# VH-VL binders against q0atu2, part 235

Target 1, 119 residues: q0atu2
Amino acid sequence: MLDKKARIRTSREYRNVFEKGKRLSGRFLIIYYVENALDNNRFGFITNKKIGMAVIRNRIKRQLRAIVREYQGQVKNKHDIVLVARAGIGKSSFEGMEKDYIAIMKKAGLFARNANKID
Below, E stands for the ipSAE of ESMFold2; O stands for the ipSAE of OpenDDE; V2 stands for 0.75 times the mean of E and O plus 0.25 times the DockQ between their complexes.

## First folded at step 11 (VH-VL)

Design te4 (framework fv_dusigitumab; at its last look DockQ between E and O 0.83; V2 from the best seeds 0.70)
Fold by ESMFold2, look of step 11:
Structure te4 (fold): chain C 119 residues (1-119), chain A 121 residues (1-121), chain B 111 residues (1-111)
Amino acid sequence: as target 1 above (119 residues)
Amino acid sequence: QVQLVQSGAEVKKPGASVKVSCKASGYTFTGYDINWVRQATGQGLEWMGWMNPYSGETGYAQKFQGRVTMTRNTSISTAYMELSSLRSEDTAVYYCARDYDYYETSYFDYWGQGTTVTVSS
Amino acid sequence: QSVLTQPPSVSAAPGQKVTISCSGSSSNIGDNYVSWYQQLPGTAPKLLIYDNDKRPSGIPDRFSGSKSGTSATLGITGLQTGDEADYYCGTWDSSLNAEYVFGGGTKLTVL
């Protein structure tokens, strides 16, 4: 579970990331990200209706939250980051989503320059 | 500039198949889903399905399930829609459209010019 | 056939304003965000409005959108002859197959 301060909360904040941020796509995920004026990162999660039924959309959200929480300490600060589930994600495994997240965050340059297990 | 260029008009007999291509340029092809929409003469727009060009995953409208196949070749940034077992009511203009994910929805921000498919005996 | 209901046609004189309605259900317009597409004669559809009321770059502010409950409305002010077109509303439906649905289309005539 992400702390309250690490969550993008309002529709206006979400839309700002889509309007002003950079977009990078992976196999099952899209991230939109923009620098913020805070001391911390904030994360948002979107599963729109094209993904499927609410049960599957809620499962995907839970899995993405867990993935983000696992790696959040290695993300460069001062960013608002929205994860968008791509069509077809419902057929992916948790491991597939996790690998996609790691790859896309590395390509975006959002992981800190660590020599640890993040790569 | 984003551009979607479709293959030329086709004339087919009932029972045949047609495969329409949609070549993308001006953006990262694998980064956006492609949707297919058709429009019979004097009729409205009818959504056929989506295709994720990165994963190759698809989702088809129930009406077309079993008759439509959507594919891609990422090396040439091209999407394909194949409709089989054609009937006269499949006579229509077929469009590809780029699907832009925005907040809690998505919409079709760029469209191909359309491909006329005529099914007649 | 169409999941979303639009009037088949609407007309007004140049300079006037017109509205085009789009009626749906809780599973589509009620639960989702509406887009509008303009189709000029002989051309492909073009995105006109997204996110209920936002305009893409290059769309003049004479075009507006709104949503209330299970209905959406496209407004066009300062009507011009170049606005003669078919207009479609569209949105995702919450059905088990997660399908995109369009309105039946509205032909705008500028008299």
Scores: ipSAE 0.791, ipTM 0.920, lowest interface PAE 1.1, mean pLDDT 92
Fold by OpenDDE, look of step 11:
Structure te4 (fold): chain C 119 residues (1-119), chain A 121 residues (1-121), chain B 111 residues (1-111)
Amino acid sequence: as target 1 above (119 residues)
Amino acid sequence: QVQLVQSGAEVKKPGASVKVSCKASGYTFTGYDINWVRQATGQGLEWMGWMNPYSGETGYAQKFQGRVTMTRNTSISTAYMELSSLRSEDTAVYYCARDYDYYETSYFDYWGQGTTVTVSS
Amino acid sequence: QSVLTQPPSVSAAPGQKVTISCSGSSSNIGDNYVSWYQQLPGTAPKLLIYDNDKRPSGIPDRFSGSKSGTSATLGITGLQTGDEADYYCGTWDSSLNAEYVFGGGTKLTVL
């Protein structure tokens, strides 16, 4: 589980990211990201009904949280980042999601180019 | 500006197939899903399915599964919808629409001008 | 026939107020945000309302949306002749498979 301080939790916080942030799309993920006034990053997760049934949405959200946690230390600080799951992600493997996350974060300039999985 | 421009009207016989195109411009094509919606004459809107232009992943309405194929050519920012085994009931205007993911839902913020498909013997 | 139920038609004089209802179930309107689409005669649908009650840029505040339980409502005040069109509600439904569903549409006539 992500630290509470590393999570976007309120509607206002989400709204701020959507309205003021940049949008970038990957294969399975869309990220909205904006600089914050904090010393840490905050992450939000959106799995809309387009993905499928609740059991699928919950699984995807759990997997995305795990991925974000794994690479948390490699993300540039002072950002609010919302991950929106795209259609089709439900059929993807965990590794596929991870690969897409890394790719899109690198493209956004939020990861170092040499970002790798931390053991 | 965002635009979706569809191919011209089609006339087909029963049992044939039709392939409608939808060319996108004014935005990153692979960044937004494309939905297809049809409307029979004097009838309401009917959702057919979605296509992710980045991956090619699709989700079809149960009614059209096995008969519809949604594809894309990313090099020309064009989405395609092919409907096979056409019936007279498939006579309709077919629309492509851009899907905007926002919060925990999505909606169709831009639409093509529509393509009339007529199926008659 | 449509998953979402709308009145087939409504009518009012210019300047009047009209409401269009959209009734669904827990698996669609109950759990999802509702969008409304306006379709002028002979044209493609246009997004009118999203997220139950939000207006895209360019949509006048005469148009409003609301949602309660498994029903949604579109309101139009200060009715104008140019408002004569078909109106559709829409949302996602995840009963067995994620599908987008529309209402049957409502024809608005300005008298």
Scores: ipSAE 0.517, ipTM 0.878, lowest interface PAE 1.2, mean pLDDT 93
ESMFold2 (binder alone), look of step 11: mean pLDDT 93; pTM 0.956

Design te5 (framework fv_dusigitumab; at its last look DockQ between E and O 0.84; V2 from the best seeds 0.00; counts 0 for: pae O 4.9 > 2)
Fold by ESMFold2, look of step 11:
Structure te5 (fold): chain C 119 residues (1-119), chain A 121 residues (1-121), chain B 111 residues (1-111)
Amino acid sequence: as target 1 above (119 residues)
Amino acid sequence: QVQLVQSGAEVKKPGASVKVSCKASGYTFTGYDINWVRQATGQGLEWMGWMNPYSGESGYAQKFQGRVTMTRNTSISTAYMELSSLRSEDTAVYYCARDYDYYETSYFDYWGQGTTVTVSS
Amino acid sequence: QSVLTQPPSVSAAPGQKVTISCSGSSSNIGDNYVSWYQQLPGTAPKLLIYDNDKRPSGIPDRFSGSKSGTSATLGITGLQTGDEADYYCGTWDSSLSAEYVFGGGTKLTVL
């Protein structure tokens, strides 16, 4: 799981990112992001109730956390980043969410290194 | 600057279909979901469903399952709602609305002007 | 019959204050954040309040919102004749196949 320091924790912190940050959308995800005053990144995850029942929303959050954890070392520091699930994300595979995340993060200029690879 | 402009009024017979369009401008069309809401004369608002214009995926209110289809054409930034097997009770003003995600919720921040659909014999 | 219950009408004189209630359940208002929409006569609805109590740009602070338990309230002070409209609360309901639900609407008359 992400470090305690790498989590957006309070409603106020979340709302600040939505109000002050930039918005960029992809196929399954939206990111809101803003520079912070820390030495590290913080991540937040939103699956609002239009997405579906709690079981579905919790599965999506777990998958998004796993994706962020996999690529966290490649993200430029000093940003608060909130990932918002879009309607229809429940029809996506883990791989689909992952590719969307990589594309959005590249478009936002938040990756410092090439995140694509062949296993 | 954000604008949703809908197609003109329609008069239909029972059993027919209607397709309403909603052309978006002033923002990135694929970046926000479109929802459809209707309102019968003198009645309240009734949510019909959502459509993700990036993926083309949609979800419908249970009441309309099997009769409604929501689609789009991204090259002209236009969303569509088609309602089939029309009944007189489907007479209403149909609105498209942009869905804005904020924190743990979302809301409809911009609305089209509405399209009157009249179903009569 | 709407999932969210609003009074069908309210009225008050110019300059006065009015409140409009919106009553729901644990699976909608209790678990979610409420929006309010204003529909002026002959026009499309417009967003008035979001996130229970926040105003979009251009909405004056005499419009306010609050939520307690499974109920939400829209407050309007300093009533003007231009406030005469239908007002709807709305939120997502999570109890069955997530759907957006509106209140039945409240007609505000400014006398």
Scores: ipSAE 0.773, ipTM 0.910, lowest interface PAE 1.2, mean pLDDT 92
Fold by OpenDDE, look of step 11:
Structure te5 (fold): chain C 119 residues (1-119), chain A 121 residues (1-121), chain B 111 residues (1-111)
Amino acid sequence: as target 1 above (119 residues)
Amino acid sequence: QVQLVQSGAEVKKPGASVKVSCKASGYTFTGYDINWVRQATGQGLEWMGWMNPYSGESGYAQKFQGRVTMTRNTSISTAYMELSSLRSEDTAVYYCARDYDYYETSYFDYWGQGTTVTVSS
Amino acid sequence: QSVLTQPPSVSAAPGQKVTISCSGSSSNIGDNYVSWYQQLPGTAPKLLIYDNDKRPSGIPDRFSGSKSGTSATLGITGLQTGDEADYYCGTWDSSLSAEYVFGGGTKLTVL
């Protein structure tokens, strides 16, 4: 899992991102992002009930956390970023989800253009 | 301003198909799911399904599985709902509605004006 | 018939308070945020309350929402003639597959 300090955990923190941040939509993900006053990025994950049963929501959360962790070092620092899973994500492959994450993060200017998996 | 403008009234015979359109404006079309809800005369609201304009993926209520198809044309910011094998019970006003995802919830913040579909012999 | 249960009708005089109940189950209201929609005669539904108790811009504070357990309640104070409409509760249900469900609707008559 992500380091504790790299996670958005409180309702207040989530609310701040939703109210003050920018919104971008991808195929499977919506991201809300805002600059923070910290020296690190924090990530939050939302799986809407529209996705389906709890087992599906939990699987999606695990996959998103894995993706975020994989590319964590390539994301511009000092941002709070909330990933909201769209309903169709339940039918996506891991690779499809990863591709969407990279695309939307690049569009947001949070990800380098030549971002690749960290080896 | 956000607007959803639907196509005009339809009159169909039993067994036919109807395709209703919903043109969106005032926002990024691919950024929000479109839901379809119908309402028979003097009856309540009935959810039919959702469609993701970005991916084209959709989810339908079990009641309409195999009979409803939700699509979109992103170039003109238009969503479509096609209902086949029409029955008299399908006579209703059909609405498109924008889905706003917030936290772990979803609600319909903007609605089309509705399209009346009448199925009669 | 509807997954969520509402009283078919309520009525009160101008200036009075009314409440509209919405009862469901653990798989819908119990686990999900509730929204309320107002439908004036001959018009499309309008979002009235979201996330159990939040008002969109333009909705007066006379309208309130609450949720407890598997039930939700819409409150309207200072009732006005213009409030005469049908009111629907709605939420997601994820028991087997994710579906949005509405209440049967409540007709509010202003006496």
Scores: ipSAE 0.023, ipTM 0.701, lowest interface PAE 4.9, mean pLDDT 89
ESMFold2 (binder alone), look of step 11: mean pLDDT 93; pTM 0.954

Design te6 (framework fv_dusigitumab; at its last look DockQ between E and O 0.78; V2 from the best seeds 0.00; counts 0 for: pae O 3.8 > 2)
Fold by OpenDDE, look of step 11:
Structure te6 (fold): chain C 119 residues (1-119), chain A 121 residues (1-121), chain B 111 residues (1-111)
Amino acid sequence: as target 1 above (119 residues)
Amino acid sequence: QVQLVQSGAEVKKPGASVKVSCKASGYTFTGYDINWVRQATGQGLEWMGWMNPYSGETGYAQKFQGRVTMTRNTSISTAYMELSSLRSEDTAVYYCARDYDYYETSYFDYWGQGTTVTVSS
Amino acid sequence: QSVLTQPPSVSAAPGQKVTISCSGSSSNIGDNYVSWYQQLPGTAPKLLIYDNNQRPSGIPDRFSGSKSGTSATLGITGLQTGDEADYYCGTWDSSLSAEYVFGGGTKLTVL
């Protein structure tokens, strides 16, 4: 699980990202991202009800958190980033989800082009 | 401004197929799912399914599974809905609608003008 | 017939207040945000309320939405002749497969 300080937790924090941040769509994910005034990144996760049953939504959240945790050290600092799961994500593999995350983060300029798993 | 413009009216015979188009403009086409909703004359709205323009992924209502196909051409920002094995009960106005996702909610904020499909022998 | 239940019709005089109910279950209205759509005669539906009680830009504050338990309500005050239309509630249903569901629709007549 992500460190508490690395998580977006309040509705106000989410709203700020949605209203002031940039939006970028990938295959399985949409990211909203905005610079923050902190010394660390914060991540939020949204799983829409259309993804499926709660057990599916929860699985997707766990997988996304795992992916974000794996690559958090490679993300440019001082950003609030919200990951919104798209409806098709429920049919994706973990690897596919990971690949989409890397691709979209690179496109957003938040991820180094040569980013890979942290050893 | 966001616009969804649908193809013109169709007249089909039972057993045939119909393919309705929905051209999007005024926004990033691949950024929002497209939903299809139909309405028989004098009846209510009926959701048919969703399509992800980026990935092509779809989710269909159980009622239409095996008979409906939702696709897209990203180069021209156009979504398609094809319904096969048409029956008289399929006579309706068909709408495309943009799905807006914020937080853990989803609603249809923009709609096409509708396409009338008439199925008659 | 419809997963969500609405009264088939409501009516009132100009300037009056009307409410339209939308009844569902735990898997739809209970767990999900409700939207309302207005459909004027011969036109496509228009988003009227989202997230239970939020108004899109351009929607007058005469229109309001609320949700409690497995039911939602649309309120219209200061009724105008131009409000004569069909109104539909809608939400996602998180059962075995996620589907969007509409109410049966309510015909509002301005007397």
Scores: ipSAE 0.031, ipTM 0.690, lowest interface PAE 3.8, mean pLDDT 90
Fold by ESMFold2, look of step 11:
Structure te6 (fold): chain C 119 residues (1-119), chain A 121 residues (1-121), chain B 111 residues (1-111)
Amino acid sequence: as target 1 above (119 residues)
Amino acid sequence: QVQLVQSGAEVKKPGASVKVSCKASGYTFTGYDINWVRQATGQGLEWMGWMNPYSGETGYAQKFQGRVTMTRNTSISTAYMELSSLRSEDTAVYYCARDYDYYETSYFDYWGQGTTVTVSS
Amino acid sequence: QSVLTQPPSVSAAPGQKVTISCSGSSSNIGDNYVSWYQQLPGTAPKLLIYDNNQRPSGIPDRFSGSKSGTSATLGITGLQTGDEADYYCGTWDSSLSAEYVFGGGTKLTVL
């Protein structure tokens, strides 16, 4: 699980990332990201009602948290990063979401220079 | 800035199909979903479905399931909506709209100009 | 016939205020954020309000939105003749087949 301090928790914190952050889209995911004034990263996870019923949206959030946790040690610090699920993500596999996340984070320049472990 | 330009008006006979195009410019086409909405003369807005231009995945309103197909050609930033087995009740203006994902919802922030489809003898 | 209910019409004089209601259920307005769209005569709809009460850039602050329970309200102050249009509320409905739903529309007349 992500550490408590590595979570974006309030609606105000989420909206700050959407209003001030950069947006980058992939196949199943969108990330919004902005530098923060902390010494660590914070992550947030958003699904909306177009994705489907709550059980599906909660499963997707859980899978995305697991992906982020796996790679969080390779992410450059001092960023607030929100992952937004796109329409159609319910048809994706865990591996499909994982590949999409890696690709997006590389495009954003958010992985550390020496991140040799990513495919 | 952001612009959605749709194909011209169509006149069709019952039983035919129509394919409406929606060309996007001013943004990364694959980064936002496209939705289709129609409006019969003097009536309200009716949602038809969404299409993710990156993945090609779609979700259709149950009313149109089996008659509608939403596709895209990413090389020319163009979305398509095809409606088959046309009836006179399908006479309407058809709009494409960009779906902006924000926080815990999404909404249609940019719309095409509309395409009039008339179904008559 | 729409699951989101709006009054068919409202009217007021220039300079006055109107409100337009939008009533839904727990599966749409109750647990999702509401948008409002303006459709001027002969034109495509345009986003007026998102996220219940936020205005996109270029929308004047005399347009406002709010939500309470399963109902949403669009407020328009300082009415101008250019505000004559149809107004639609819309939101996602997370029921059986997860669809976007619009209200039936409200025709605003500025007399």
Scores: ipSAE 0.675, ipTM 0.891, lowest interface PAE 1.7, mean pLDDT 91
ESMFold2 (binder alone), look of step 11: mean pLDDT 94; pTM 0.957

Design te7 (framework fv_dusigitumab; at its last look DockQ between E and O 0.86; V2 from the best seeds 0.70)
Fold by ESMFold2, look of step 11:
Structure te7 (fold): chain C 119 residues (1-119), chain A 121 residues (1-121), chain B 111 residues (1-111)
Amino acid sequence: as target 1 above (119 residues)
Amino acid sequence: QVQLVQSGAEVKKPGASVKVSCKASGYTFTGYDINWVRQATGQGLEWMGWMNPYSGETGYAQKFQGRVTMTRNTSISTAYMELSSLRSEDTAVYYCARDYDYYETSYFDYWGQGTTVTVSS
Amino acid sequence: QSVLTQPPSVSAAPGQKVTISCSGSSSNIGDNHVSWYQQLPGTAPKLLIYDNDKRPSGIPDRFSGSKSGTSATLGITGLQTGDEADYYCGTWDSSLSAEYVFGGGTKLTVL
């Protein structure tokens, strides 16, 4: 479970990341990310209605939170990062989402200098 | 400059198939989903489905299940929509559109010029 | 047969204001954000409004959008003859499998 202070909470905070942040896409995920003024990272998760029924969207959000928690210690500080589920993500396994997350975060340069130690 | 350029007009017989192409330029093709929308003469817009060009996954409107196939060739940044078992009711202009994710929604920010498909009865 | 209901046509004089309504349900407009598309005669649709009330770059501020409950409204002020077009609202709907739905379209005539 992510700590409460590591969560993007308000619609204004989410929209700021989309408006001012950079966008990178993977197979099943998109990240939007921007430097924040805090001493920590914050993560947000979006599964809009096009993804599917609520049961599917909630499962995906739980899986993405688990992935982020696993790797959060390797993420460079002071970033707001929003993970957006892409159309088709319901066909992916947990391992597929995890691989996609690692690849996107490496491409964005958001992992610290020991990023090559992770899968 | 984001552009979606579609293939030319088609005239088909009932029962045939048509395959419309949509060539993307000015952005990373695999980074955005492609949707297909059609418009019969004097009618409104009708959504047909989405295609994720990275994964190749698709989602079709229930009305078109079993008749539509959406594909892509990532090496030439081109999306395709194929509609089979054509009927006179399929006479329409077919558009491709880029899907942009923003917050809790998404929308079609760029559209192709359209491809007229005429099914002669 | 459109899921979202729009008036078939509206008209107003140059320089005037017009509004175009879009009525839906809790499974579409009520739970999601609305976009508007402009289709000039003989051309492809173009994004006009997203996220209920935001304008893409290049769309002048005389175009506005709003949403209340299960309804959305497009406002156009300072009408010009170049605004003659069909206008469509659109959003995602969750009442069945997730599908994108459009309004039936509204023809704007500038007299």
Scores: ipSAE 0.783, ipTM 0.917, lowest interface PAE 1.1, mean pLDDT 92
Fold by OpenDDE, look of step 11:
Structure te7 (fold): chain C 119 residues (1-119), chain A 121 residues (1-121), chain B 111 residues (1-111)
Amino acid sequence: as target 1 above (119 residues)
Amino acid sequence: QVQLVQSGAEVKKPGASVKVSCKASGYTFTGYDINWVRQATGQGLEWMGWMNPYSGETGYAQKFQGRVTMTRNTSISTAYMELSSLRSEDTAVYYCARDYDYYETSYFDYWGQGTTVTVSS
Amino acid sequence: QSVLTQPPSVSAAPGQKVTISCSGSSSNIGDNHVSWYQQLPGTAPKLLIYDNDKRPSGIPDRFSGSKSGTSATLGITGLQTGDEADYYCGTWDSSLSAEYVFGGGTKLTVL
């Protein structure tokens, strides 16, 4: 799991990202991102009810957290980033989800173009 | 400005199929799901399903599964809803609507003008 | 018939206040945020309230929304003749599969 300091946890923090941040959509993910005044990145995860039952939503959250954790060191610092799962994500493989995450983060300029899995 | 422009009125016989189009403009088409909602004359709104324009993936209401097909052409930012095996009860105005994901909810912030579909023998 | 229950009609004089109720269950309103849509005669629905109580830009503060438990309420103060329309509540339901559900609609008549 992500370190507590790397997580968006309060409604106020989420609201700030949604209201002041930029929005960018991928195949399975929508990201809202905004610069923060911290020395670290914070991540939030939203699984819309459109995805389906709680079991599915929880699985998706776990997978997204795993992906974010894997690439955490490659993300430009000082950002609050909220990942919103699109409805189709429930049918995606982990690899497909990972690919979409990398693509959208690169498009947002939050990822290095040559970002690879951290060994 | 965001706009959803739908195709014109349709008249069909029972058992036929109808395909309604919804052309989007003023925003990134693949970035927002499209929902379809219908309304029979003098009746309320009825949700039919959603379509992800990026991937083409869909989610249909159980009532319409097996009879509805939602597709898109990304090159022209157009969504399609096809309903087959039409019945008189399918006579309604059909709307496309843009889905906006916000927090753990979504809502329909922009709507097409509607397409009247009449099914009669 | 509709998953969400609304009164079929409400009426009041100009300048008055009206409320429209929307009753659901734990699987829809209880667990999800509610939106309201206004449909003027002969037109497409328009987003009026989202996320229980938030107004899109252009919607006057005469319109308000609230949610408690498995019910939601739309409030309209300073009623105007132009407010005469049908109003629908809507939200997601995840009982078996994720589906969006609407209320039956409420016809507001301005006397």
Scores: ipSAE 0.510, ipTM 0.877, lowest interface PAE 1.4, mean pLDDT 93
ESMFold2 (binder alone), look of step 11: mean pLDDT 93; pTM 0.953

